# VH-VL binders against q8ixk2r445to577: the designs that were tried, part 3

Target 1, 133 residues: q8ixk2r445to577
Amino acid sequence: FFGMLQNKGLTDYCFDYNPPDENQIVGHQVILYLCHGMGQNQFFEYTSQKEIRYNTHQPEGCIAVEAGMDTLIMHLCEETAPENQKFILQEDGSLFHEQSKKCVQAARKESSDSFVPLLRDCTNSDHQKWFFK

## First folded at step 5 (VH-VL)

Design f5
Fold by OpenDDE, look of step 10:
Structure f5 (fold): chain C 133 residues (1-133), chain A 120 residues (1-120), chain B 107 residues (1-107)
Amino acid sequence: as target 1 above (133 residues)
Amino acid sequence: EVTLKESGPALVKPTQTLTLTCTFSGFSLSTYGMGVGWIRQPPGKALEWLANIYWNDDKYYNPSLKNRLTISKDTSKNQVVLTMTNMDPVDTATYYCARLRYGDYYFDYWGQGTMVTVSS
Amino acid sequence: DIQMTQSPSSLSASVGDRVTITCRASQDISNYLAWYQQKPGKAPKLLIYDASTLQSGVPSRFSGSGSGTDYTLTISSLQPEDFATYYCQQYYDWPYTFGGGTKVEIK
């Protein structure tokens, strides 16, 4: 699967990554932004290694969850996907993080124009449902 | 078990400052994502959100009351304090503190509430 | 601010009845809606969050539905302990706002 990763509950919002430096793509947080399909900021790939890959830049980035955190941070992809980079996009649309055993949820940040994906306990909330478009 | 309890004066004179303390257990504001908010309810009326404070000391206020409100925390005591200046009889209400999480801005645990009457 | 309008303001029902309460937001709140139950002299109790997710420990007779601006709380079969006032709350934008409440009374 590849393309924009869109949330079901928070309609018209997609995964978005826009690092301050295009030559240094790791270490920043993945956010949610209105789906626009422009540029490379909203293009992701779900791989057979269970990665959510940001492959529009070299070296390629993979979304990871750091220890003790509930935010999604961009790391470098590795030849063998580390445990903290493994996600399962399930049939019901939930995005499950294997290591933490939590689900990715579209969450409000500071205002109606600021949202982020956060790890939360898995529920049936549409805010935890995702699909590629 | 998560518990919260409000404490403060039951009676405040007009123009005085109200200080309420929320003492909680079962969670900590040193924990990433944890927050505590204040909500009030005039007798027989609806609920009104007042302010939130989070583990990282981020604070949010109701804009209609922002200039009168100050929220602070003492993590070591598991306490959150709300001050409200220039109290008026219209501010008579039951004041609640409740738990919430960053990113989950609903209140899953509430204190029993404390009634505050503003009268001369 | 986002206005939350509940309807009806009050209703009378009998045990076993299906009860429906509506909450309308002044704008799309993208399912960032919670429902609370409040009994006289008690604090509100969280029933549902994210429009349709049942809070742990809440009976399955409670359910939430809706999207966009219109949301509904349903009690499939009213029980004696369900007579109370119910409130909706949006948390899509600051400031958080509550509905005016719906009092469910015994017929």
Scores: ipSAE 0.598, ipTM 0.891, lowest interface PAE 1.2, mean pLDDT 94
Fold by ESMFold2, look of step 6:
Structure f5 (fold): chain C 133 residues (1-133), chain A 120 residues (1-120), chain B 107 residues (1-107)
Amino acid sequence: as target 1 above (133 residues)
Amino acid sequence: EVTLKESGPALVKPTQTLTLTCTFSGFSLSTYGMGVGWIRQPPGKALEWLANIYWNDDKYYNPSLKNRLTISKDTSKNQVVLTMTNMDPVDTATYYCARLRYGDYYFDYWGQGTMVTVSS
Amino acid sequence: DIQMTQSPSSLSASVGDRVTITCRASQDISNYLAWYQQKPGKAPKLLIYDASTLQSGVPSRFSGSGSGTDYTLTISSLQPEDFATYYCQQYYDWPYTFGGGTKVEIK
């Protein structure tokens, strides 16, 4: 799949990557922002290796979760997807992170206008349901 | 087993500063994502959120009370402290501390609460 | 601030009754809603989060539903231990706010 990865429960919000330095794309947190489709910030590819790639930029970035953390961070893609970069987009729309055995959930940053994807124990919440558009 | 317990004075005078301590067990603020918040309930009235503090020492306050509140933690003692300045009789309430996780701004374990009366 | 309005403010019911409590938000809160039970002299207990997800250890007779601005807590068959005051709480935006409560009394 390629396109904008939208949350079902937090309607009209999509994965968005906007690093502070456009030439330093790795190491920053993925956010959720109002879906707009403008520029390159909201386009991701879900690959056969179960990666979520930010491939409108070179070198390509892959979403990862570092051990013990629950935030989604941009890393460089590798020839073979590391375990911390593998997500299963399931038929029910849940986005399962294989290494942690947790699901991606839409959440607000505390006392902020911003939203972020975070890992949580899997539930049936629409905040844990995602689809490409 | 997760427990929290509030301690502090039962009576304060107007203009005084209230200091409340939450002592907890069964979890640690060294654990990524964990937090403790304070909520109060005036007699017969709705609950009001006051402040949250998280494992990384990030602190957040109810905007209507921000200038009066200070929250801090001592992770090694499993304690969180709330200080509220310039107390007024309208601040009379039961004060609760409760556990939450960053991103999930609901409280899954609560202390028993401590009643604070502001009078005289 | 997001205002949370609960209805009814109180109700009388018998053991075995189906009880429905409504919470309305002053704006769309996108299912960022929790329900609490509070008995006299005790702290609230979390029942439901994310509008419909049951907290661990909560009996299955409790359920939550709704979307947008309108949310409902249902107790399918009221038990003696369910006589309490119930509060909703939104956590879509700060400050996090609570409804005024619904007191469920024995008929």
Scores: ipSAE 0.630, ipTM 0.887, lowest interface PAE 2.0, mean pLDDT 92

Design f55
Fold by OpenDDE, look of step 6:
Structure f55 (fold): chain C 133 residues (1-133), chain A 120 residues (1-120), chain B 107 residues (1-107)
Amino acid sequence: as target 1 above (133 residues)
Amino acid sequence: EVTLKESGPALVKPTQTLTLTCTFSGFSLSTYGMGVGWIRQPPGKALEWLANIYWDDDKYYNPSLKNRLTISKDTSKNQVVLTMTNMDPVDTATYYCARLQYGDYYFDYWGQGTMVTVSS
Amino acid sequence: DIQMTQSPSSLSASVGDRVTITCRASQDIRNYLAWYQQKPGKAPKLLIYDASTLQSGVPSRFSGSGSGTDYTLTISSLQPEDFATYYCQQYYSWPYTFGGGTKVEIK
């Protein structure tokens, strides 16, 4: 699967990554933004290694969850996907992080109109449902 | 089991400051993402959100009342305190504290509420 | 601020009735909506969050639906314990705001 990774509940919002330096793409947080498909910042790939890749740049980035965190951070992809980069996109649309055993949820930031994907306990919430478009 | 309980004066005079304390159990404000909010409800009227405080001491207020509100926490005591200055009879309401989580700004557990009457 | 308008403000129903309560937001709140039940002298109780997700322990006769600006709480078969006032709440935009409430009374 590849393309825009769109949330069901938070309609018209997609995974978005916009690193400040396109030559240094790791270390920043993946956010949610209105789906526009422009540029390369909303193109992701779900791989057979259970990675969510940001592969519009070289070296390729893979979404990871750092220890103790609930945010999605861009790391470099590795030949063998590390445990903190493994996700299961289930048939019902839930995006499950294997290591944390939590689901990715579209969440709003308190003091802004910004949204981010966060790890949360898995529920039947549409805000935890994702699909590629 | 998650529980919250509000405490404070039942009667406040106009222009005085209201201080309410929320004492909770079953969760901690040392837990990442955890928060406590205050909501009030005038008799026979709808609910109004007042303020939130989170584990990292981040605070948010209803803009219409921000200049009158102060929220604080004592994590070691499992307490959250709300102060509201310059009380007016229009502020007469049942005041609730409730639990929420950052990113999930609904309230899943509520205290029983404490009625506060503002009167001379 | 986002205004939440509930309708009706009150309704009378009988046990076994299908009850529908509507909440309309002044703008798209993108399913960041919760429903609460409140009985007299009691605190609100969370029923539904994220527009349609049933809170743990809440009977399945309660359901939430909707999108954009229009949302609905449905009680498929009203039970005696369901007579109460119901409120919606949006948490899409700060500050969070509640609807005016819908009182479900015994016919």
Scores: ipSAE 0.821, ipTM 0.937, lowest interface PAE 0.6, mean pLDDT 96
Fold by ESMFold2, look of step 10:
Order: sequence, then C-alpha cells, then structure tokens
Structure f55 (fold): chain C 133 residues (1-133), chain A 120 residues (1-120), chain B 107 residues (1-107)
Amino acid sequence: as target 1 above (133 residues)
Amino acid sequence: EVTLKESGPALVKPTQTLTLTCTFSGFSLSTYGMGVGWIRQPPGKALEWLANIYWDDDKYYNPSLKNRLTISKDTSKNQVVLTMTNMDPVDTATYYCARLQYGDYYFDYWGQGTMVTVSS
Amino acid sequence: DIQMTQSPSSLSASVGDRVTITCRASQDIRNYLAWYQQKPGKAPKLLIYDASTLQSGVPSRFSGSGSGTDYTLTISSLQPEDFATYYCQQYYSWPYTFGGGTKVEIK
C-alpha cells in the first residue's frame, strides 16, 4: 500500500513526518496532521515486511517504537525489518505493533495543536482504525 | 483496586489559598503514562477541569485558572496536591481528584470528592 | 473553548424504558467524547469513552453513538439503579469541557 495513512476517528488526519533537519530524518516523532497531500510529508509505504516506510526521501525511514515507549519514531530501514519496526494493518483497520502487542491510537498532545499516534491496549475504538487513501 | 480520596479544609475565607491533597492507591505515578487530574463541580452546575499532572512531572492547567493553580506530586506518598490562590465565593464547589492516562483525557476512577465552601 | 450542550436537561422514565440523551458540541470533536453517570452525593462514574467504547464493568444496556458534533447515550432498558444525572465530556480540544447534564428521573 502507498499513500496517506488516515485515521478513521480523528477524521481527515494523516500520518505526517516533518523532521526539523531534512538531512537527519532519524529519531524524530511521527505526528498526525490534517491530510493535504502536498509535498512528501504524508506519503508512506506499507511493505511486505510489515514496515511503514517514509521512502519519498533518502535515506529511507521506517517507523519504530523504542523499548518502553509508546511513541512512533523514525529509524533507518534495515534489509530485514527489526521487530520494533513491524506493524500489522489488520482487516478491521487496526494497526497492531507486533513486538509490544499494542495498537496505534490517535491522541492529542495535551495543551497542543498536535496530534500524535501512540501505542495503547487494543480496542475497537475508531481512533485505532487506519486506512490508506 | 484503584481508589482516590481528597482531603483538605471544608471552609476557606475569600482571598485565602486552598490546598487539597489527593491520596490514592492501586496505581503509581511512577508508572509510564499515568496521571491524576482535578475537577470541580459547583452546586447544581457543570463539572470544570482544573489541572493534570503526569508520571513524568508534566503539568497542565485550565488556561482560565492557570494564574491561580499549582499542582504537584509526592510519588513516595502516592499523593497529588492542588493549590488554588485567591479563593472567592464563586469557587465554592465539590473538588474531585481522578485518574487518567496521557493521551486519554477522560477520567476512569474518581475520588468521592470534598466540598469546599468559600465564605465569610 | 468547545461548548457542550446536553438535551434534554431532564427527563422522566419508567423502569424498562429506552432512554436517549444527546450531547452537541460547538465544533467537530472527532469522537473524543466520554459519558459519565453521577448519582446524588457521589462522584461521576465513567461509562463510555471514544464516543462508543464501553468502560470495563459497565452494563451492556449502555451504549454510545454519534460523530462530528452530535453524540448520543442510550440506555436500552432502564433499570432502577440508572436514575442519575448523565454528563458528556469532550477531550478533543484543550481545555476539556463538560455538558450541563441530563437528569433521568422516575416517572
């Protein structure tokens, strides 16, 4: 799958990656932003290795969750996807993080205009449902 | 089982500072993502959110009251403290502490509440 | 601030009735909505979060629905213990705000 990864419950919000330094795309948090499709910040590829790749820029980034954390952070992609970079996009739209056994949920950062994807225990909430458009 | 309980004075005079303590059990603010908030309810009126504090010591205040509120925690005692300055009769309300998780800004367990009257 | 308007402010119903309470937000809150039950002299109790997700231990006769600005709490068959005041709360935008409440009374 390739395109904008949109949240069902937080309508019209998509995965967005805009690192402060375009030459260093590793280590910054993925956010959610109003879907616009302009530029390259909202285009991701879901691969056969269960990666969510930010591959419209070089070097390619893969979304990961670091141990003990619940935020989605950009790492460099590897030839074989590490466990912390594997997400299962399920038929019901849930986005399951294999290593943690948690689902990706859309949440607001408190007192901020920003929304972010976070790991939470899996529920049937529409905030845990995702689709490419 | 999760429990929270509010304590503090039942009566304060106008201009005084209110200090409320929330003592809780069944969870810890050392646990990633956990938080405690304060909500008040004037008699016969809607609930109003006041402040949140989280495991990482991040603090958030209702902007309309930010200049009057201070929230802090003592993890060794499982306590959260709310201080509200310059009390006025309009601040008469039942004050609740309640648990939440960062990112999920609804409150899943509440204390029984403590009535605070600001008068005379 | 997002204003939450509940309707009706009160209603009378009998045990076994289907009860519907509405909550309208002043702007789209994208399902960031919770419902609470409060009995006299007691703290609020969380019933539903994310508009439709039932809190653990809450009876299945409670359900939530809606989207955008309009949300509904439904009690499919009212029980004696359900006579209470119900509040909605949005957590889409800071600060969090509550509805004015709907009192469900014995008819």
Scores: ipSAE 0.624, ipTM 0.872, lowest interface PAE 1.8, mean pLDDT 91

Design v3
Fold by ESMFold2-Fast, scan of step 5:
Structure v3 (fold): chain C 133 residues (1-133), chain A 119 residues (1-119), chain B 107 residues (1-107)
Amino acid sequence: as target 1 above (133 residues)
Amino acid sequence: QVQLVESGGTLVQPGGSLRLSCAASGFTFSRYYMSWVRQAPGKGLEWVAYISSSGSTIYYVDSVRGRFTISRDNAKNSLFLQMNSLRPEDTAVYFCARGYSKGYYFDYWGQGTLVTVSS
Amino acid sequence: QSVLTQPPSVSVAPGKTARITCGGDNIGSKYVHWYQQKPGQAPILVVYYDSDRPSGIPERFSGSNSGNTATLTISRVEAGDEADYYCQVWDSSSDHVFGGGTKVTVL
């Protein structure tokens, strides 16, 4: 699968990654933003290694979650995907982060008017269900 | 520690006016949306009004619009509710509640102040 | 305007699981928050944004929200959990809507 990764509950919001420039492709938090349909910053690929890849810039980025954290950060892709970069897109639309045993949920940041994907205990919530469009 | 203390509740005749106050402490008051939520005796919670951190955005439930005015004084860490043209159905405990930046939920509540509107 | 429907009461035995539902049209597209209120006390936030817990709230409190129904789940129920529970959403009309409340009795 590839395309815009949209949330079922948070209608009109998509995974979005906007690095400051071509020399700072990794290290920043993935956010949720209004789906604009232009691809680029919102275009992701779900790979056979269960990675969520960002291919708009080089080198390619892969979404990861650091141990003990709940935020999704852009890392460099590895030849063999490390466990912290593996997400299982389940039949019901859940994105299951295998290493932590948690699911990706569309969440609101208390300190701002922004939305971000965060790891949370897996539930049957629509905010934890994702699809490529 | 976050504290919210309401005051001003009393017995008022129908058609009368009353001003409620809420004193906030333990947090940066000017950074938070604030709300008034009421509860009639033996009934459930009903949101009444909210005000943004700067005071520029204000919303009311339909039943009080035009009669109630929410305001704040960030220098004094205080929230107010001016209630005019009071009706018997306004009888309730009025709670001061702190909201997320847009008031989506209420993380801290005061103890409430009772307003009784009766002849 | 949104109307949130809760059962008026739920009875549960100590150590068992209580489930409190909050019904609303397309509620799964909104964020649901849950409050606990004991007699004579102010409400306290127990679950926010469907499933998150504030600091100090035990992990036995959890939530979910899908389709037309949100659910507050209290596992391993204790006598101290007896209270009224309210669901709440912020609607697009800029209104905060509370459910009618559910009285949880631990028998």
Scores: ipSAE 0.140, ipTM 0.750, lowest interface PAE 5.1, mean pLDDT 88

## First folded at step 6 (VH-VL)

Design f60
Fold by OpenDDE, look of step 10:
Structure f60 (fold): chain C 133 residues (1-133), chain A 120 residues (1-120), chain B 107 residues (1-107)
Amino acid sequence: as target 1 above (133 residues)
Amino acid sequence: EVTLKESGPALVKPTQTLTLTCTFSGFSLSTYGMGVGWIRQPPGKALEWLANIYWNDDKYYNPSLKNRLTISKDTSKNQVVLTMTNMDPVDTATYYCARLRYGDYYFDYWGQGTMVTVSS
Amino acid sequence: DIQMTQSPSSLSASVGDRVTITCRASQDISKYLAWYQQKPGKAPKLLIYDASELQSGVPSRFSGSGSGTDYTLTISSLQPEDFATYYCQQYYDWPYTFGGGTKVEIK
């Protein structure tokens, strides 16, 4: 699966990654933004290694969850996907993080114009359902 | 078991400052993601959100009342304090404190509320 | 601010009736909506969050639906303990705002 990763509940919002330095793509937080499909900021790939890969740059980035955190941070992809980079995109649309045993939820950060994906206890909320478009 | 309880004066004079304390148990504001908010309800009227405070000391206020409101926490005492300046009879209401979770901006546990009357 | 308009403001119903309450937001709130029940002299109780998720411990006769600006709370079969005032609340944007309430009275 590849393309824009869109939230079902938070209509028309997609995963978005826009690092301040295109030559240093790791270490920043993945956010949610209106789906526009322009540029490279909203193109992701779900791989057979259970990675959510940001592969528009070299070296390629993979979304990771750091210890004790609930935010999604970009790390470098590895030959063998580390445990903190493994996600299961289930048939019902839930995005499950294997290591934390939590689901990715579209959450408001500060205002209606600022949303982020956060790890939360898994529910049947549409805010925890995602699909590639 | 999660519980919250409001305490403070039942009567406040106009122009005075109201100080309310929310004492809670069953959770801690040292826990990542936890928050406490204040909501008020004038007699026979709808609910109005006032302010939130979170584990990381982030604070949010109702813009219509922001200049009058201050929210703070004492994690060691499991208490949240709300102050509201320049009270007016229109501020007469039942004041509730309630629990919320960061990223989940609804209130899942409420105190019983405390009635505050503003009168000379 | 986002305005929340509930309808009706009050209704009369009998035990066993299907009751539907509507909440309309002044803009799209993307299912960031909660429903509360409040009985006289008591604090509000959370029923539904994220528009359709049933809070733990709440009877299954309560359900929430909707998207965009329009949302509904449904009680499939009204019980004696369900006579109360119900409120919706949006948490899409600051400040959080509540609906005006719907009082469900016994017919």
Scores: ipSAE 0.513, ipTM 0.875, lowest interface PAE 1.6, mean pLDDT 94
Fold by ESMFold2, look of step 10:
Structure f60 (fold): chain C 133 residues (1-133), chain A 120 residues (1-120), chain B 107 residues (1-107)
Amino acid sequence: as target 1 above (133 residues)
Amino acid sequence: EVTLKESGPALVKPTQTLTLTCTFSGFSLSTYGMGVGWIRQPPGKALEWLANIYWNDDKYYNPSLKNRLTISKDTSKNQVVLTMTNMDPVDTATYYCARLRYGDYYFDYWGQGTMVTVSS
Amino acid sequence: DIQMTQSPSSLSASVGDRVTITCRASQDISKYLAWYQQKPGKAPKLLIYDASELQSGVPSRFSGSGSGTDYTLTISSLQPEDFATYYCQQYYDWPYTFGGGTKVEIK
């Protein structure tokens, strides 16, 4: 799949990545923002290795979750996808992080206009359902 | 088994500062994502959210209370403290502490509550 | 602030009845809604989060539904222990706000 990764429950919000420096695409948190499809920030590729790639830049970024964390952070992609960069987009729309055995959920940053994807125990919540557009 | 319990004075005079302590067990604020919040309920009225504090010491307050609130934690003691300045009779309420997780701003375990009366 | 309006403010029903309680938000809250039960002299108890997800240990006769601005708590077969006041709470936007409550009395 290639396109915008949208949340079912938080309508019209998509994965978004806007690093502050074009030469420093690693280490920043993925956010959710109103889907617009303009520029480079909302286009991701879901690969056969189960990566979610931010590949509008070189070197390419892959979404990862660091041990003990629940936030989605941009790392460099590797030739063979590391386990912490593998996400399974399931038939029911859940986005499962295999290493942690948790699902990606849309949540607001407290006292902010920003939403973020976070890992949580898997539920049937529409906030845990995703699709490419 | 998750439990929370509020403690503090049952009676304060107008203009005094209220200090409430939440002592909890069955979880820790050293755990990533955990938080404790305070909610009050005036007699016969709706619940009102006051403040949240999280494992990383981030703090958030209800803006309607005009900076009267201060929240702090002591992770080693499993305690959260709420301070509310310039108490007024309208602040008479049952005060609850409750657990939440960052991102999930609903409260899954509540203390029994402590009634605070503000009178002369 | 997002205002949450509950209806009815109170109701009486018999054991076995289906009871519905409505919560309306002043704007779209995208299913960021919880329901609580509170008995006199006791702390609130979480029943439902994310509009429809049942909290662990809550009987299956409780269910939640809705989207946008309109949300409903349903008790499919009222039991004597369900006498309580029920509150909704939105957590879509800061500050988090509660509905005024619905008192359910069994008769």
Scores: ipSAE 0.650, ipTM 0.892, lowest interface PAE 1.8, mean pLDDT 92

Design f62
Fold by ESMFold2, look of step 10:
Structure f62 (fold): chain C 133 residues (1-133), chain A 120 residues (1-120), chain B 107 residues (1-107)
Amino acid sequence: as target 1 above (133 residues)
Amino acid sequence: EVTLKESGPALVKPTQTLTLTCTFSGFSLSTYGMGVGWIRQPPGKALEWLANIYWDDDKYYNPSLKNRLTISKDTSKNQVVLTMTNMDPVDTATYYCARLQYGDYYFDYWGQGTMVTVSS
Amino acid sequence: DIQMTQSPSSLSASVGDRVTITCRASQDIRNYLAWYQQKPGKAPKLLIYDASNLQSGVPSRFSGSGSGTDYTLTISSLQPEDFATYYCQQYYDWPYTFGGGTKVEIK
């Protein structure tokens, strides 16, 4: 799968990555932003290794969740995907993080105009449903 | 088994400061993502959100009351404190504390509430 | 602020009736909506979150639906313990706001 990764419940919002330094792409949080399809901030690839890859840059970035955390951050991709970088995009649209056994959910940062993907216990909420366009 | 309980004065005079304490058990504000909020309900009327505080000490207030509210926590005592200044008879209400998780701004466990009357 | 309008303000129903309660937001709230039940002298109890997800321990006769600005709570077969006031709450944007309530009374 490749393209913009959209949320079903938070309509017209997509995964977005906008690192402040293009030469140092690791360690920053993935956000949700209005889908626009322009530029390279919203292009992600879902790989056979179950990675969500930001591949407009070398070295390539892969979305990860650090142990005990619920935010999605950018790490460097590795030849063999680490467990914290493995997500299963299921047929029902849920995005399951294997290591934590949790699902990705669209949520607002409190008292902010910003939305972010967060890990939560899996539910049938449309805020936990994702698809590529 | 999650419980919350509100404590504080039942009667407050106009212009005084109200201080309410929420004491809870069955969860901790040292747990990542956990929060406690305050909600009030005037007799026979709708609920109104007041403030939230989270495990990382971030605090959020209803903008219509922002200059009157202060929220704080003592994680070791499982307590959250709400202070509301310049009380008026219109502030007569039942005050609830309730649990929430950051990102999910609805309340899954509530205290029984405490009635606060602002006397004339 | 997002205004939440509930209708009806009250209704009378019999045990076994199907009851529907409507909540309308002043703007699209993208399914960031919860429903609560409140009995006299008691605290609210969460029934439904994210518009349609049933809270643990809540009977399956309760369901939520809707999208955009229009949301519905349905009780498929009203029971004696369901006579209460029901509130919706949006949490799409701050401040979080509640509807005015719908009182369900015994007929």
Scores: ipSAE 0.630, ipTM 0.878, lowest interface PAE 1.8, mean pLDDT 91
Fold by OpenDDE, look of step 10:
Structure f62 (fold): chain C 133 residues (1-133), chain A 120 residues (1-120), chain B 107 residues (1-107)
Amino acid sequence: as target 1 above (133 residues)
Amino acid sequence: EVTLKESGPALVKPTQTLTLTCTFSGFSLSTYGMGVGWIRQPPGKALEWLANIYWDDDKYYNPSLKNRLTISKDTSKNQVVLTMTNMDPVDTATYYCARLQYGDYYFDYWGQGTMVTVSS
Amino acid sequence: DIQMTQSPSSLSASVGDRVTITCRASQDIRNYLAWYQQKPGKAPKLLIYDASNLQSGVPSRFSGSGSGTDYTLTISSLQPEDFATYYCQQYYDWPYTFGGGTKVEIK
């Protein structure tokens, strides 16, 4: 699967990654933004290694969850996907993080008009349902 | 078990400052993502959100009351304090503190509330 | 601010009845909606979050549905302990706002 990763509950919002430096793409947080399909910052790929890959830049980035955190951070992809980079996109649309055993949920940032994907306990919320478009 | 309890004066004179304390257990404001908010309810009326404070000391206020409100925390005591200046009889209400989490801005556990009457 | 309008403001029902309460937001709140139950002299209790998720410990006779601006709380079979006032709350935008409440009374 590839393309824009869109949330069902938070209609018209997609995974978005826009690093400040295109030559250093790791270490920043993945956010949610209105789906526009323009540029490279909303194009992701779900791989057979269970990665959510940002492959519009070289070296390629893979979404990871750091220890103790609930945010999605861009790391470099590895030949063998590390445990903290493994996600399962379920048939019901839930995006399950294997290591934390939590699901990715669309959430609003308090002091902005922005939204972010966060790890939360898995529920049947449409905010935890995702699809590629 | 998560519990919260409000404490403070039951009676405040107009123009005085109200200070309320929320003491909680079963969770900590040292835990990433945890927050405590204040909500009030005038007798027979609807609920009104007042302010939130989080583990990282980030604070948010109702814009209509922002200039009158100050929220603070003492993590070591599991306490959150709300101050409200220039109290008026219209501020008579039951004041609740409740738990929430960053990103989940509903209140899953509430204190029983404390009634505050503003009268001369 | 986002206005939350509940309807009806009050209703009378009997035990066993299906009860429906509506909450309308002044704009699309994208399912960031919670429902609370409040009994006289008590604090509100969370019933539903994210429009349709049942809070742990809440009976399955409670359900939430809706999308966009229109949301519904349903009690499939009203029980004696369900007579109370119910509130909706949006948390899509700041400040958080609550509905005016719906009092469910015994017929």
Scores: ipSAE 0.697, ipTM 0.915, lowest interface PAE 0.8, mean pLDDT 95

